# VHH binders against c4kar8, part 1

All scores and structures are predictions.

Target 1, 263 residues: c4kar8
Amino acid sequence: MAELSTPSPASPAPLDGGRGDELEKFTLRGARQILQLLQDLITHRGLITAHTGGGHSFMTAVLKVDEERGRVVLDPSPDPQANRRALAAPRLTCVTQLDGIRIQFPLVGLGEGQDKGRPALFAPLPAEMLRLQRREFYRLQVPLAHELSCLLKAEDLARKPVEVSARVIDIGAGGVAVVVPTGAAEFVIGGTLPACRLALPDGEPIELDLEVRNLNRQTQRNGTEQLRVGLRFAALPRAADTRIQRYIFKTERALNAKARGGL
Unless a header shows other numbers, all headers, positions and changes below count from the first letter of the chain; antibody chains are not in Kabat numbers.
ipSAE, averaged over its two directions, is called F for ESMFold2-Fast, E for ESMFold2 and O for OpenDDE. V2 adds 0.75 times the mean of E and O to 0.25 times the DockQ between the complexes of E and O.
Where letters were taken out, [cut] stands.

## First folded at step 1 (VHH)

Design f1 (framework vhh_8fcz_2)
Fold by ESMFold2-Fast, scan of step 1:
Structure f1 (fold): chain B 263 residues (1-263), chain A 124 residues (1-124)
Amino acid sequence: as target 1 above (263 residues)
Amino acid sequence: QVQLVESGGGLVQPGGSLRLSCAASGFTFSSYWMNWVRQPPGKGLEWVSGISGSGGSTTYADSVEGRFTIIRDNDKKMVYLQMTSLKTEDTAVYYCAKDRYYDSSGYLSPFDYEGQGTQVTVSS
């Protein structure tokens, strides 16, 4: 029995122990800071997930910031249903990342029209943007060439112990995301996988306990399904934390150099 | 079933041009960013360019900015990479890749599919 996790897209996951007051230190409210961040999303490939409520979301991007009219111009969905849900929503919650930093902002008062003769969505500039600089929320996309793996200790559908070598697709200070073939093991949100082994370059595999946080199914090219599993480090020794951070820093620096036309 | 099929690679002299094509099927093509990534001989994967689902946003790696243009035709379910002023450093297998999304927990999905690739060789 594979369990699917589709976290409600109606609102983003709050910070642990977070309230509005506690999020204030990560909230940008300066007009110039907001405009600069939106422009950075434009100049990069800023993929944005806009959560429209009712468990729905669509992919968008900021096409333009119209400072004179105080609004953003967004890439509409070609699906009319998605656009109708967006226009009917009292609030969009937009989630994205820039340089590994989580960015989150509300848009209220969405409208539709045209920009340069093409369909567009419009919303007033957000009064605030969350730019979350906490290290536990940073996620490095693991380059495919690194072939990073984690040996999971789990149970199969018959409740028999199994070991599954899973490909690590992203990694942060707080956890990893892995992919496994659907049916290879049974995962339960909130369940603990003890004594798993994370294979990093430069040394022995790291033995760690992982907590299952989310599950998403994806269909592969050959028609088989893979399960994407989000896993949190239940406890992480300082030496392991140091090795993970070193890997993240080194890889991020190398990727940034490549993106800027370096080596 | 999701499929991405690349074509248009070949041998070309430095300063030449090529147009790569990617034919997509099995998913709602216009709802996803599409990307070109490449793998030079003996090196890792390098992201080259991306285009939004509507075609309204494009982005490029610094090494190809001004030389390459990414285009899509949603009616034909095609994405293209127009390459000009080719350099020996552009020699690589080029792959078409469906992009990613952020879930409500802030997790970014992997590239769901990479195509079979098309070889580009730039030599004198």
Scores: ipSAE 0.000, ipTM 0.267, lowest interface PAE 12.2, mean pLDDT 77

Design f10 (framework vhh_8fcz_2)
Fold by ESMFold2-Fast, scan of step 1:
Structure f10 (fold): chain B 263 residues (1-263), chain A 125 residues (1-125)
Amino acid sequence: as target 1 above (263 residues)
Amino acid sequence: QVQLVESGGGLVQPGGSLRLSCAASGFTFSSYWMNWVRQPPGKGLEWVSGISGSGGSTTYADSVEGRFTIIRDNDKKMVYLQMTSLKTEDTAVYYCARGYEDTSLYFGDESYDYEGQGTQVTVSS
């Protein structure tokens, strides 16, 4: 595994400890979950970038978890200087990915030795591991029964403010698609619609800024024309993001339950 | 300190029922999703079920949907797993696990940051 231990100049940066409150919800502390995650890294032969500080890092892998001795066994670098830096460092920050999930964990008290006659690095098991799942930009088709709407604060041709209540036809983590009558307002791709109000079934409307991303004229089967507007969420506050994600998740599960005859 | 203490496991026949309990302390219980996860002998951890902080949303693994029900009592700081129609493949150590805050759905309700010591469920004839 000599090539796997080579330091990477393009190593991914560790996530900032100053984001502690934001990262707390993604931090695993259960001993069994930590052991399972480390075992998954072994099973999938995941490459780990170990940061030793001062902009230095090297590539490694978990070779073994010694649960009885409470330690992890790592593949040493083929570069002796990288190994010396690692052993001298007060802390290693290890960064890797498993099935598109970013995993980060500290190792403190690194030692050097042999495992079954081969050179190895040893460290106590981490007390915590950070696990960040990639958000998928899924688009939920909004059930007509939900009557989901967004009050758009747009402009007319003379740049005068107009308010348009638009029906939301799909929604995702990154935005919504709405349908408006042709001529209700003027939309410019890349333009910002400030202080729009998204009405979800529960709670007060969410005030948010929307960016126009696309415009499509749709002809209904009855011959009427409507404008479909694709809108991106700009600078979405965490509370709004959470409410939108919750609506998407709950609705998808409810639709799946109905399909199974359980709802 | 966050503590999760499970109870209610035991030996049951296939088709039987059990109710698992989890007592939580050391955090604002009603603000967090709670989960049940299990580990069958010699296998990895499997997520089983989740419930939102308010109790207004529940979710289940496909393997237990319609057989298990997750319930919480925020006043008592308890979460429960009502298991019916038990199968031999439900044999596992069951863990109560603290999910993310109700305002934090990045991983969904299948994710957790703390777990208890577990309670053994054995389904055998």
Scores: ipSAE 0.000, ipTM 0.296, lowest interface PAE 12.1, mean pLDDT 79

Design f11 (framework vhh_8fcz_2)
Fold by ESMFold2-Fast, scan of step 1:
Structure f11 (fold): chain B 263 residues (1-263), chain A 125 residues (1-125)
Amino acid sequence: as target 1 above (263 residues)
Amino acid sequence: QVQLVESGGGLVQPGGSLRLSCAASGFTFSSYWMNWVRQPPGKGLEWVSGISGSGGSTTYADSVEGRFTIIRDNDKKMVYLQMTSLKTEDTAVYYCAAEIDYSGTEYLSPDYDYEGQGTQVTVSS
C-alpha cells in the first residue's frame, strides 16, 4: 500500500477459538527482549525470508543492530529487482527460525545505503516480534544433506497434468514448504494436489493429499529465483503422521546434539 | 485478473447505519481471508475487520467491535460490512482487501495482495 501505516493484525489462520489469545502471549514488545532476539539471530547466522507482498520474497540476514540509531542492518539481495521491490514495499514481513522457535516480525521504512563500504538495507527496529515455541507452529528447516523431496501432482502453464519433484525446505505437523523452479507448474491457493509422494529417509514414500495454502516467488541469496509453495496435509493417516513426527523429532535431536558438540 | 469492487457508501447521520458490499472476481474467493480497511481524511490506513475463508472466524478492531459485523457469501463471492451506531470518527474511504497466507508469515501482519477502489462513508449532521 502507498501509506506506511500498518493496520491492526488479521491473518488467515490460526486465529479461531483460543488461538488468537495464545498468539498474543508470544508477542515480544520489550525493547531489551527484541534486541536480544535480534542479536541471537546474528549469532546463529539465521537466514530470514523477507516477504515484500504480492507473492514475492527474498532471502536476507540481520548483519548488525545499530542500537544508537535504532536500526537493523540487513543483507541486500544480489538481485537488484528484489531490492527495488523491498524498498517500494510499505512493509516487510520477516520470518525465520531459531532453535525450533518460529520468529516473525515486521520492518517498516526500509532504506538503502552502505555499511563499512558495502551495500546494505536499513530499517528501524521492529516494535514487536512474534516468537512461537509450540509444536503445532514448529517448522523444522530440512538439512540439505537429507535431500528431502515431494513429488507433486500439479498442472503446467497450459493446465496439463505434470509431476514435479520439489525440494522440501521445511516441515511441520501440519504441512511442508517446498521450492520449485519458476514456471515448472501452476498452483492455485486452496487447490488440492492428490496422491503426492513425500520421500522421508528410512522407508517408502508417504502418499498424501496436499492443499496449496500460499505461494511466494523467492529470490535466493545467490540471486536465483524459485517459487516457494506452502502445502497443508489433508486428512493425514495416523501411521504417516507418526513417521513425519518421528523424522522431525529425530532431526531436531541430531541438530541440537551437533550444536552442543555431540557430533 | 483479480478485481474487488466496493459499494454502499454514502452520507449518513451519527447513530445511523450503512451496509457496504464488496464483489470479488479472478481468484478462489473461499481460500482467502477478506478484510475491510479504511482511510480517514488526512490519515493512514486503519484495519477494521476480517473474516476467514470459510466464514468461521471473524475479527474486529477495538474501535468498531459491537457496532460492525462482517459477513461473506462464498457462493456469490461477496463480502459485506454491516455498520451500526455510526460515529463522525467512522468517516473514511472503505476498502475491501484480500489477504494471502505465506506459510505462517502473516500471523500478526496482514499482507494485502489485492485492493479495491474504495467506497466513501461520511458521517455528518
Scores: ipSAE 0.000, ipTM 0.106, lowest interface PAE 16.4, mean pLDDT 76

Design f12 (framework vhh_8fcz_2)
Fold by ESMFold2-Fast, scan of step 1:
Structure f12 (fold): chain B 263 residues (1-263), chain A 125 residues (1-125)
Amino acid sequence: as target 1 above (263 residues)
Amino acid sequence: QVQLVESGGGLVQPGGSLRLSCAASGFTFSSYWMNWVRQPPGKGLEWVSGISGSGGSTTYADSVEGRFTIIRDNDKKMVYLQMTSLKTEDTAVYYCAKSDYEFLGSTDEGYFDLEGQGTQVTVSS
């Protein structure tokens, strides 16, 4: 079974190498869609990390789309060396985020000039834009301050029922990843944990069935072993799905606001 | 109370274009995803396209991707669906619907609360 790693929306690093065919279904190639997405980046003042190769990048933004000339206008770096690297690069890889969704696109043929008397960088409109829009692949890294927990109803080694409170480290539309102390319970890949309780900050815990998808034993720097368990929502009622998605959306918006100067 | 009023439908030949409009009131418009869903004659509801509250994210059903564009104007509390290269299979009643999250497709016919009467699109030669 093919499985895509969920990229962090906060990571500026581009997605490349070996996963191109898996990402094709998330690639926009329609001229109208590309124009609309670029206009959305302008409207929302989306900050873009532009990778020039060799481990170098700079922060930029789309200032305007010149539809008549088929080009985008970018904000140059205040660092002249970054601009020189960008102009010398055969390709710029631009990475940004809108509403928690990762967006990545190439720019080829970068030039410099002026727009309305101000320095600017210009490039032809990209022929494609990657937009990772599948909600099932989106994972929110849970802020520690939220103290998100899931009460797992599992079995010990003697097959006796045991309840384990596990810290939720990430959450998505399809499931959660939790941290469990080593030896607290027995987990088997493909096994079902019935009637577990997911505690969100607002409201009563959500009762749901979880399927064990993966296990990772991790030794922390202090020598303590922790088990990381990936759990899929087996049977999720619409009301529960709505509450989980609302938490994800609200939290991502708050994190994005804090990243933009604490607003 | 939530009100959604769709308009802009009509009769058009295959390959033609139409722009649908949805006027919203009674809720905090910019806080919700807005969606277009359609119901072809004798069939169930089919999700078509969605746009985030800020307008920064859009999604499309495979059947319309590259042909339709969803846009919103939060100041006017409007959602639009620009349709190009229309096909006979696009014939349907089109509805506007709000949601709390990004919708990428579901077979659950009861998911959307359809507030308005919809607008009829007929693609025929």
Scores: ipSAE 0.000, ipTM 0.101, lowest interface PAE 17.9, mean pLDDT 77

Design f13 (framework vhh_8fcz_2)
Fold by ESMFold2-Fast, scan of step 1:
Parts: sequence; structure tokens; C-alpha cells
Structure f13 (fold): chain B 263 residues (1-263), chain A 125 residues (1-125)
Amino acid sequence: as target 1 above (263 residues)
Amino acid sequence: QVQLVESGGGLVQPGGSLRLSCAASGFTFSSYWMNWVRQPPGKGLEWVSGISGSGGSTTYADSVEGRFTIIRDNDKKMVYLQMTSLKTEDTAVYYCARDSYTPELYSGDFSFDPEGQGTQVTVSS
């Protein structure tokens, strides 16, 4: 299976000339469609990761849409530092998922205030929202019950080799996102982690070279901070690719069957 | 190979106007937020303005809002900064910068590292 412009460290694949046109076809610009999607996020209590840039994000949610004022009302972080970063940011990039479909939208002009006597963040309604409905953009949120882990071969602060068992929180065709314990290892964007071991059900761990593609310190809804590391599969063998895709497909089908239970 | 080439700077009187241009190549231009950042003499980088890949969303630093307008032309792979009511405080090297992010990993994170040589804007009497 071909990757969508997920570059290797040795041979970066450039973005296709037509890729922007592909993203444009997933862009919603109709006011009614945007309003409906935001209401769906409220109805399903969708958690949103709001990226403030520079490796920082916080967990939020849309509390309501204020149609009269043309604004969304967001749940502020209990961490004042996260709120200060958000207010100072040029924009928020809000990322969430509904029924396996990635939803992404910018918020510009963030302010702070009150909603029914409680602190709140607010921003104008977004002019556009992305709904990435192609399977190659799909990221499976890994069920906690699966206890999916990846043994990372990394370096500590003193550049000494360490092995870190990291929890896999999402997985797709191009890579995984993991949660790394605080102080366990040092990561550098673009760095390669050789011979890491991804533990999937149905067989032996898969040995993979992983590239660090993003680092994010995410403030959780309880105010605690979590280091999330995005890792790209470097030179993924066909057999490993097949096993990963099979896991994603089977888990997605099982989750869909569970969601339809009682119908 | 990513290239960003800024142009349009020069010497202008306070209250004057300039239009900066940035020509982009080597990446899918319409997939990226584009930003203008500036570096005043003896100071660090300061973010000025941003525009979404489609051009549907724009954002501005408080210091320039109402005076500057960011525009893009995806067919020409150009981003522009229309500057009006220029002040001596606007004197800086101006850089065009794309967001650095990993869409396939769903990070959403971004930064504004300049990749070009910049264009000098000097506002003086």
C-alpha cells in the first residue's frame, strides 16, 4: 500500500502537485454544513485537540455554538499556561474525529470570557472545515483494552541508549502516535529510531525503523501534561503493512458492530 | 526542494504603502498555511500574518491589524502582503514562511521557520 507523501529520512517523498486539490475537495465552506458539523461535535461530546503551535496543544470541547454572535464557545484548560498559549497563538488548529472520519478546522481571533458565569474561550465560527473521509487519512483510535505497545529504541538526555515501552494511542497506514513517560527518553524531529518493536495481536512483534515526525506536549482535560510522539513507518515491508492494515480493518469493523449493537 | 523567494521591499516614508510578494516552489502550495514573519534590527522573529491554504481564513498580529492584508493566489503559487499606513516600527527583514506539520500523522502542530532570504523594508523619513 502506498503512503500519502509520508517521506523517509533518506529519500523524502515530495507532496504531489495535485495533493492540494485533493485536500480542497474535502473542505466544507457552506455555513449550514459547518454549523451542522459543530452541532454534531457537541451532540457526540467529541474531544478536540487544539494545537497552539510550537509543539503545544490542549484538550478541549465545543460547549455550544452561539449563532447570534457567530461564535463557538470552547472549554478552557484548567492549566492557565495552556490558555495563555492559546490566546497568544496566531490560530488554533482543532483536530477531532467522528465515526472514524478526521475533522480539522482553524479558529482565529480567540478570546476569553464567561459562559453562564463560568470561564470560557470563544472564537468566530470557522470559515472552513476539513472532513478527511478517505481511508488513507484514517487513524484508528486504539482501544485501551488492546494494550497496544511499541518498544522504542531511543536515547536518554545524556545520549545513552534506552528502551522505552510506549502506549500506542492511534495507528494508520503511515505510522503510529504514542504516549511516552516523562523523562524516559529524548526525541528529535527527523531522528530515526532503529529496530523498534510494534506489538500487534496475532503474532510476533513487528520490527520497524521509525522516524520521529512530531512531538507534542498535550495538556489533558484534568490539567496534566502528556508527551505525544508521532512516528512514521520507515521502509515498511509488505508483510508488516498487511498485518497493520488487517489489524486496523478488523478493529474498525468490531467497533462499528459494537456501535450498532441493540439495533 | 522547497524554495520561498520574497521580493517587494524597499525604502518608504511613514504613512506609505508597499506590497511584498513571495514565490513558492517545491511543495503543494495550496495545502499549507502561509505566513509573513519579520525580524526588526537587533530583535528576534515576530509573526505578522497568516492565511489558510484555501485563503478562507486570515489572521493578523495586533500591531498590524487594519493596516496589512495578506492575500494568496494558488494558481500562481504566490502569497502577498499589502502594507498600508507604514510606521517606523515596521522596519524589518520580512520573510515568507510555510507551516511545518505532518498531516498524515494528524499532528496539527505548526511553526513558522523562514526558508528564504527575506526582503528588507525600511520605513524612515
Scores: ipSAE 0.274, ipTM 0.691, lowest interface PAE 3.7, mean pLDDT 83
Fold by OpenDDE, second read of step 2:
Structure f13 (fold): chain B 263 residues (1-263), chain A 125 residues (1-125)
Amino acid sequence: as target 1 above (263 residues)
Amino acid sequence: QVQLVESGGGLVQPGGSLRLSCAASGFTFSSYWMNWVRQPPGKGLEWVSGISGSGGSTTYADSVEGRFTIIRDNDKKMVYLQMTSLKTEDTAVYYCARDSYTPELYSGDFSFDPEGQGTQVTVSS
C-alpha cells in the first residue's frame, strides 16, 4: 500500500511577487523624457527642494537645460553655506511637484559657475527622474473582451507622422492608458497628440486631443517590451464625455454584478 | 499580510531627541518608498518624511527639515526616524507608511494609510 504522499499544498506564491517594482514604473530614464520634464519645470517655474544630506536642504529652481553640454543649470541659494553644502555633497536629491505630481531626481557632480554673468550651479543631466503621477479621476480597468482601442496620431523617431493603434487598458473621465509596441512612435511627456480616435463599443470612434502625461516601459511575461502611455483628454467634447461616463458606469456595473455572482 | 510596527515614542522635553523605529513585514520592503506620517491631537494625518526603496533619496516636510532624519535598513526591513530639536508642535502619534498608489485603478493622491498602531510622541516642558 504505497502511501500516496499528498503533495504538500504549494505555499501560495507571495502575493507581492508582481508588484515589486512599483518604483520602476514611475522612473523616467529616457533622455527626451528627462529633458522634457526639466523643461516643464522651467516653464512652470517649479520650486525645487534640493537635499544635500544630513537633513539640510535649500530651495532652488531649474534655470536652464543645456542640451549641448548635457547639463542642468540651477538657481543657487542666497545662503552661501547652503551652496557650500551642495557643492560638497556627493549627491543632490531634488524634490518638487508639477501639477500635483511628485518629482524627484538625483544630481551628481555639482559645480558652481556663471550663467550669463549670474552665479549658477551646474550639474550633469540626471540619469533618471522619478515621477509619481497622481490620478485625478478613477480609472476603470478595461476588460480585455471589450477590446477598446485608440488610434494615436504621433510621430516616429524621424518626426514623420505615424498612426498607431493602441490598446486601451484603463479609462477614466480624465483620460486613458494605452499600450503600444516599443518603437511604434515617439512620445514626449506634455506633448499633445491631436485628432486621435478613441473606439468605444457603443458607436463611432470619438475624435479627441490627447496629452501625454506618463510613459512607462513594461516587459511582458513573454519578454516583449511594451510602452504604456498615460494620456489625458486635452479636448473632449461634451457628448464624448457623456459617452465615456456611460461606458464606465455600464462596465463597472457589469463587473460588480459578475463579482457578486449575478451573471 | 502587511505589517508595520512602530516604536520608540515617548515623553521628551523641548529640544530633546527621540528615535522612532518601524518594523515592516508582509511585502517587498525594498520596492517601496517608506514614509513617516504623524497625527497631531485633533488634526489629520501629516506627512513628515519619506525615503526611497534603495534609501538613496530622502525628503522631509518643511516643518521638520534639518531636525529629522529618515533612514532605512533593507536587510532588517526597518525604517527609522531620528528626531532632534523636538518642539511642542511635534507632539503626535507617529506612523510609518508605505507609499500606496495604484495609478491604474484608483484616483487620488499619495495615500498614507497607517497600517500600524503608531507610536506616541509627546513633547512637553
Scores: ipSAE 0.014, ipTM 0.271, lowest interface PAE 7.7, mean pLDDT 82

Design f14 (framework vhh_8fcz_2)
Fold by ESMFold2-Fast, scan of step 1:
Order: sequence, then C-alpha cells, then structure tokens
Structure f14 (fold): chain B 263 residues (1-263), chain A 125 residues (1-125)
Amino acid sequence: as target 1 above (263 residues)
Amino acid sequence: QVQLVESGGGLVQPGGSLRLSCAASGFTFSSYWMNWVRQPPGKGLEWVSGISGSGGSTTYADSVEGRFTIIRDNDKKMVYLQMTSLKTEDTAVYYCAVDYGESLTYDSPSQYDYEGQGTQVTVSS
C-alpha cells in the first residue's frame, strides 16, 4: 500500500519524506531555539530512537550539549553492532516525544569517545529540528449532540458507486475521522473519495474530496462491527476551510465555557 | 492522550521467569508496532523486542532471542514480554514504546509517539 508502510520493528519510525512539504512550517532553524529544545530533552530525560537507515535503529538520549564545541553528547547503545552501524551511517534520524509534541532531527558526522570517563557518541549540533506542536494538530472531539455526519461517495466490492452516511467522531484543520458500519463500502488507503458532503450544524453540506489515510475495524460490545476511517481533506476550497475552522472554534469555545461553568 | 502503563517487574533469581505487561490507551492500538526497550543501571538504552500491529511479525535483540517472547492482545490493548532463563545482565528498567511507522495518519488522538514510565527488573540472588 502506497500510504502506509509496514512499521519498523524497532521503536518510533521517522516521518515520511513525502510529508516534508507539510512539515516545513514546524521546522526550527534558529540556533537558540535548537539549543533550548535540546536542553528541554535533557531536562525531561527524553528517550530517543536513532534511525541509522536500512531498517536499523537504537535507543539513545542526549546526555549534554557542548555549546563551546558545537556538539551533542549521546548515550551509546550497549550493542556494539548498533554503534558500528550508527558510526558508519551517513546520517542518523532522531525521533522523540516531549509532552505530546513530536520532535525529530538529523545528526551527521557521528563520532565516538568518552565523556567524563564514560563511553559516549558525539555529533555536531543539528541545523534543524522538527517540532510538531499539538495546537497545529488539534482534533476536536465532536459532541454526540451535534449529530455531525459526512456522506461518503465510495464503492462496494463490485466497484459500484455507493453512498454511506458516516458519523464524524473528530475533526481538525487537515481532516476528519468517521465511523461506518462494516461492509457498507470498500476503502483503500491512499484512495480518493470525490464530492463527499460534510454536514455541519449551520448551512448546507460542504462538498469536498477526501483521501483515505487510515482504516481500523472494531467490534463493539453488542457484536456490531464498525470501521473507523481517517480521512484527509484532499482539495479544500477557501470557503469550506473557513466554515470548518469556524465550527471548530465555536464548538471549542462552547465546551470551554461549559467546563468553566461546571462544578 | 496517549498513555502506556508498564507493570510486572520485580526481583527474580537467575534462571527465573517474569511477565511484563503494558496497558495502552489513547490511540488505534492494533495499527501500530509495539516495542520493549530497557536501560541497565549505568548503561545506555537497548531495544529488546517488537511486535507488529496484527501480531503476525515479531523481532528480538540477539541478547534475548530464544529467551523472551513478545505477545499482544488487541482486544485488551495490552502488550506483554514473557521473560525466561533470566540472567543478571537482564537487570534494567523496561519501557513500553509505540512506533507510528513511516506515514503519519489523521487519527485521533494525536499522531505523536510515546513511551511509558517503566518497570524495574532486578535479576539477583
């Protein structure tokens, strides 16, 4: 499948190069920002997965930042072969998480030695760090009372057109997650569903193209099977974007007001 | 909110067995690889084992191959590490970790990777 690769057997995989254009706005290149983020990883003891290419990775951590020498000091693997692969690699891709924020950065020119009598790996400070802020990936959990639905234009097993009304369970700037009855339609990861209709509380349904990004089949406690479908807005008109954002902000504001007024 | 909660660690004699558990919540559990990683006292971090979302594929570090077995129960959103023939060098804090794969999806909750708080395993007489 074109959109999902089989996940690495070792720890968090680096984000796909095909997502590079989308991720550029979250990339930090300021020296002070990079130093501060690395220091935050040290302070919070962030566990880092270092990918060496070819499906290989090892677990590490930033032990310290050597600002005078312009380098980071990393915890070596207890596996000598992992360290050998890392030292031979043209680049490491380091992936970690801090308070729900995904952090990813490259390291080039890895060396080995000692720090205060203990084995250590050294690399020049990264020129860039990816920091995916939770706010940019905010997903509103849709209140059941809103009965928000999306009419999906899909196909059955025989490739015949079928329309399925799906309940929207969450919505964000980039897409929606919906649930459909199992067997209602066939979905293919990477497939486009044209001219779907998103029904928001105010006004006419919004016509938009959706790309299938994720599928998960679930059996409910009552024996009913449901399919959860993650859908990306493939072509979002300006008017539709404005209206979706307005719904998200209005609903979030109402939920915040309710929470503040509640005991 | 992604949460991973490890349990099952303890003191065990060399040659003994332990079963570690990891309770996962806040993401589409069956869609992602789950991993066990460990940190021995005064040493670096070491990846131990991984299991695919379906449970159809498993992989192990050379140091534990044949002694450890990784298992998952997608209905309960649990991953386990069955440890046998334990050695003193297996003494470490063990962490459960999630792997999103190469492509980010529009899933709820957040697409962020996560690791848990850890569970201590001590192999000593």
Scores: ipSAE 0.000, ipTM 0.132, lowest interface PAE 16.3, mean pLDDT 75

Design f15 (framework vhh_8fcz_2)
Fold by ESMFold2-Fast, scan of step 1:
Structure f15 (fold): chain B 263 residues (1-263), chain A 126 residues (1-126)
Amino acid sequence: as target 1 above (263 residues)
Amino acid sequence: QVQLVESGGGLVQPGGSLRLSCAASGFTFSSYWMNWVRQPPGKGLEWVSGISGSGGSTTYADSVEGRFTIIRDNDKKMVYLQMTSLKTEDTAVYYCAAGFDTYESGLYDETSYDSEGQGTQVTVSS
């Protein structure tokens, strides 16, 4: 049989939940479990990244579950092109987090209409949902107030060395996801960025080597596009690993202490 | 408009070889990742292999690693899948698909493809 490789933890890219027995133990197929998890996403107003393929995605949320018709109602993108792309896609892969648990599920048969007079997207209830509660899959969403940045050593479009200060949007045991302006630098999957500098709120920047794992254009809720770059820690000294894990732990605890339903 | 036309499929015995071709038009071919995806009878789409615009990076599903080779010819606007040591499990309709960006370690998202053609049928049996 085919063996399924899980994506690098440096990116919130989808895991192939429909393949392999490796993910079966983390897959929910009970109707009650699926409904309960969807209701939890509604209660916590969790933001969902919906991947439409070709490196494109948009931000959405589950607005409600119509149990009688067996459908979910989703918040459409303010970008009409993102909505057209989603409606044309044979399947959406939805990725989110709830209380540090990675959640992923497919939506097939997306349609558009109105809910209570407002534009909405509709899809049949997913037949399965992936739920991963493992350290290597945990991703902390970095608060903007922390101003977490990583100075990347890359090449521009003319192949000249360039340093780009990129905002860190999430961080995990295996890497970070950063946002860069379109055209600021050229990234190649599998390429190594040596001697980059990760600035944590406390202490000196951490010098580390990063491997580019994925590139994704994401349409934000406000309609703008950003380039998200997933970066894997190539190798971490124990001291650097400890500092990163300490930051993740402390920030998670602070966020959970403040917010009812915070992720 | 993007046009992708697959060819080269057929009936082959287990252990055999086939070379699939994909002819592309309607876009700047060398600027896009090209991928092969397949759909076994009665099953969903499965990503098989991808190759970067320059051809400098390739990646493969675990099920085909070491048996399949993806190559491209940017001058001819073609992508190929050289298949060896074919198994009955490789029986599927094969599609090629263009990506505008790379996705997760160069792995193509199995939920997307830009080809709406019939693909090319590969049947591995005696």
Scores: ipSAE 0.000, ipTM 0.104, lowest interface PAE 16.9, mean pLDDT 76

Design f16 (framework vhh_8fcz_2)
Fold by ESMFold2-Fast, scan of step 1:
Structure f16 (fold): chain B 263 residues (1-263), chain A 127 residues (1-127)
Amino acid sequence: as target 1 above (263 residues)
Amino acid sequence: QVQLVESGGGLVQPGGSLRLSCAASGFTFSSYWMNWVRQPPGKGLEWVSGISGSGGSTTYADSVEGRFTIIRDNDKKMVYLQMTSLKTEDTAVYYCTRDESYLGTSYEFPAEYFQHEGQGTQVTVSS
């Protein structure tokens, strides 16, 4: 005779040793710092990927910070199924990027209602926010104008070989994230895709072996769902590593210059 | 460098119980959320359960809530999954994973952060 209870939000575990101290330098716990960072996300119209569990996420944004009630107001998905998954989730993991800095924070106790007569999602303010200013966690959001693609060698639903041209949405030192066209291929986490071809704007496509690390069905702002695949560079040759790093640094520099001059 | 080794799987009848174990090394174990995830035959990865670094907080997928219990022993650098009332739909390879985010619990594996590191342990629920 026990009724199932929803678990309460947990305090973060204490940091242990020097590794904990490393992450502590990037963790914001002050109420004013958290409020300011959330306000910065509003000001810069930062898109947030909210992970709801079960390989699902949706795109949202902070619409408002309600300091008096200690709440954030989030833009709901136009897909009602994405909103139902979010409301059923015991916790959301929110991920975004601001000025090349990765920002991550949990939201617990999501509810729904209205803000200024419009549908909205509400959650208590996060007790902490991670602001990661480390090069190894940097993921360049690839400009659409670059038309970056990766030709994947994968299998279809019948396990027959297929080649899929996938749009590269972000790139880092360790891999790429791509959008795969609906129904084009099936992926297995841990599977290797041999002899894939990454097309950069400068020069010939780079031939790479890629390992599937992540699969996510992300509901976009327009309500459509995309399959996003995270791919790790397996045994990256030095010349390829140099070209990828050079592309990231040049594009980052150009985006930073544009932000300073164009904002 | 990070190493996770799963064990404890096997063949069990519906309604039975199993305890899965995961031995961790190569990182400050108590600073990270740990998770169990599973991959049923021919399907994608499914998050099952998570536990905070201190063990003071746990979270579960709807499909296992009330039937599974996640536990950790920080002194031994172990995480466990106690499984009861097993169903045929629980048949899968089970993996333990470290949350790449200090603040997070894994509900899934986003492209930037979460990964499974071990070979997994097979659970088969069949008569």
Scores: ipSAE 0.005, ipTM 0.210, lowest interface PAE 10.4, mean pLDDT 78

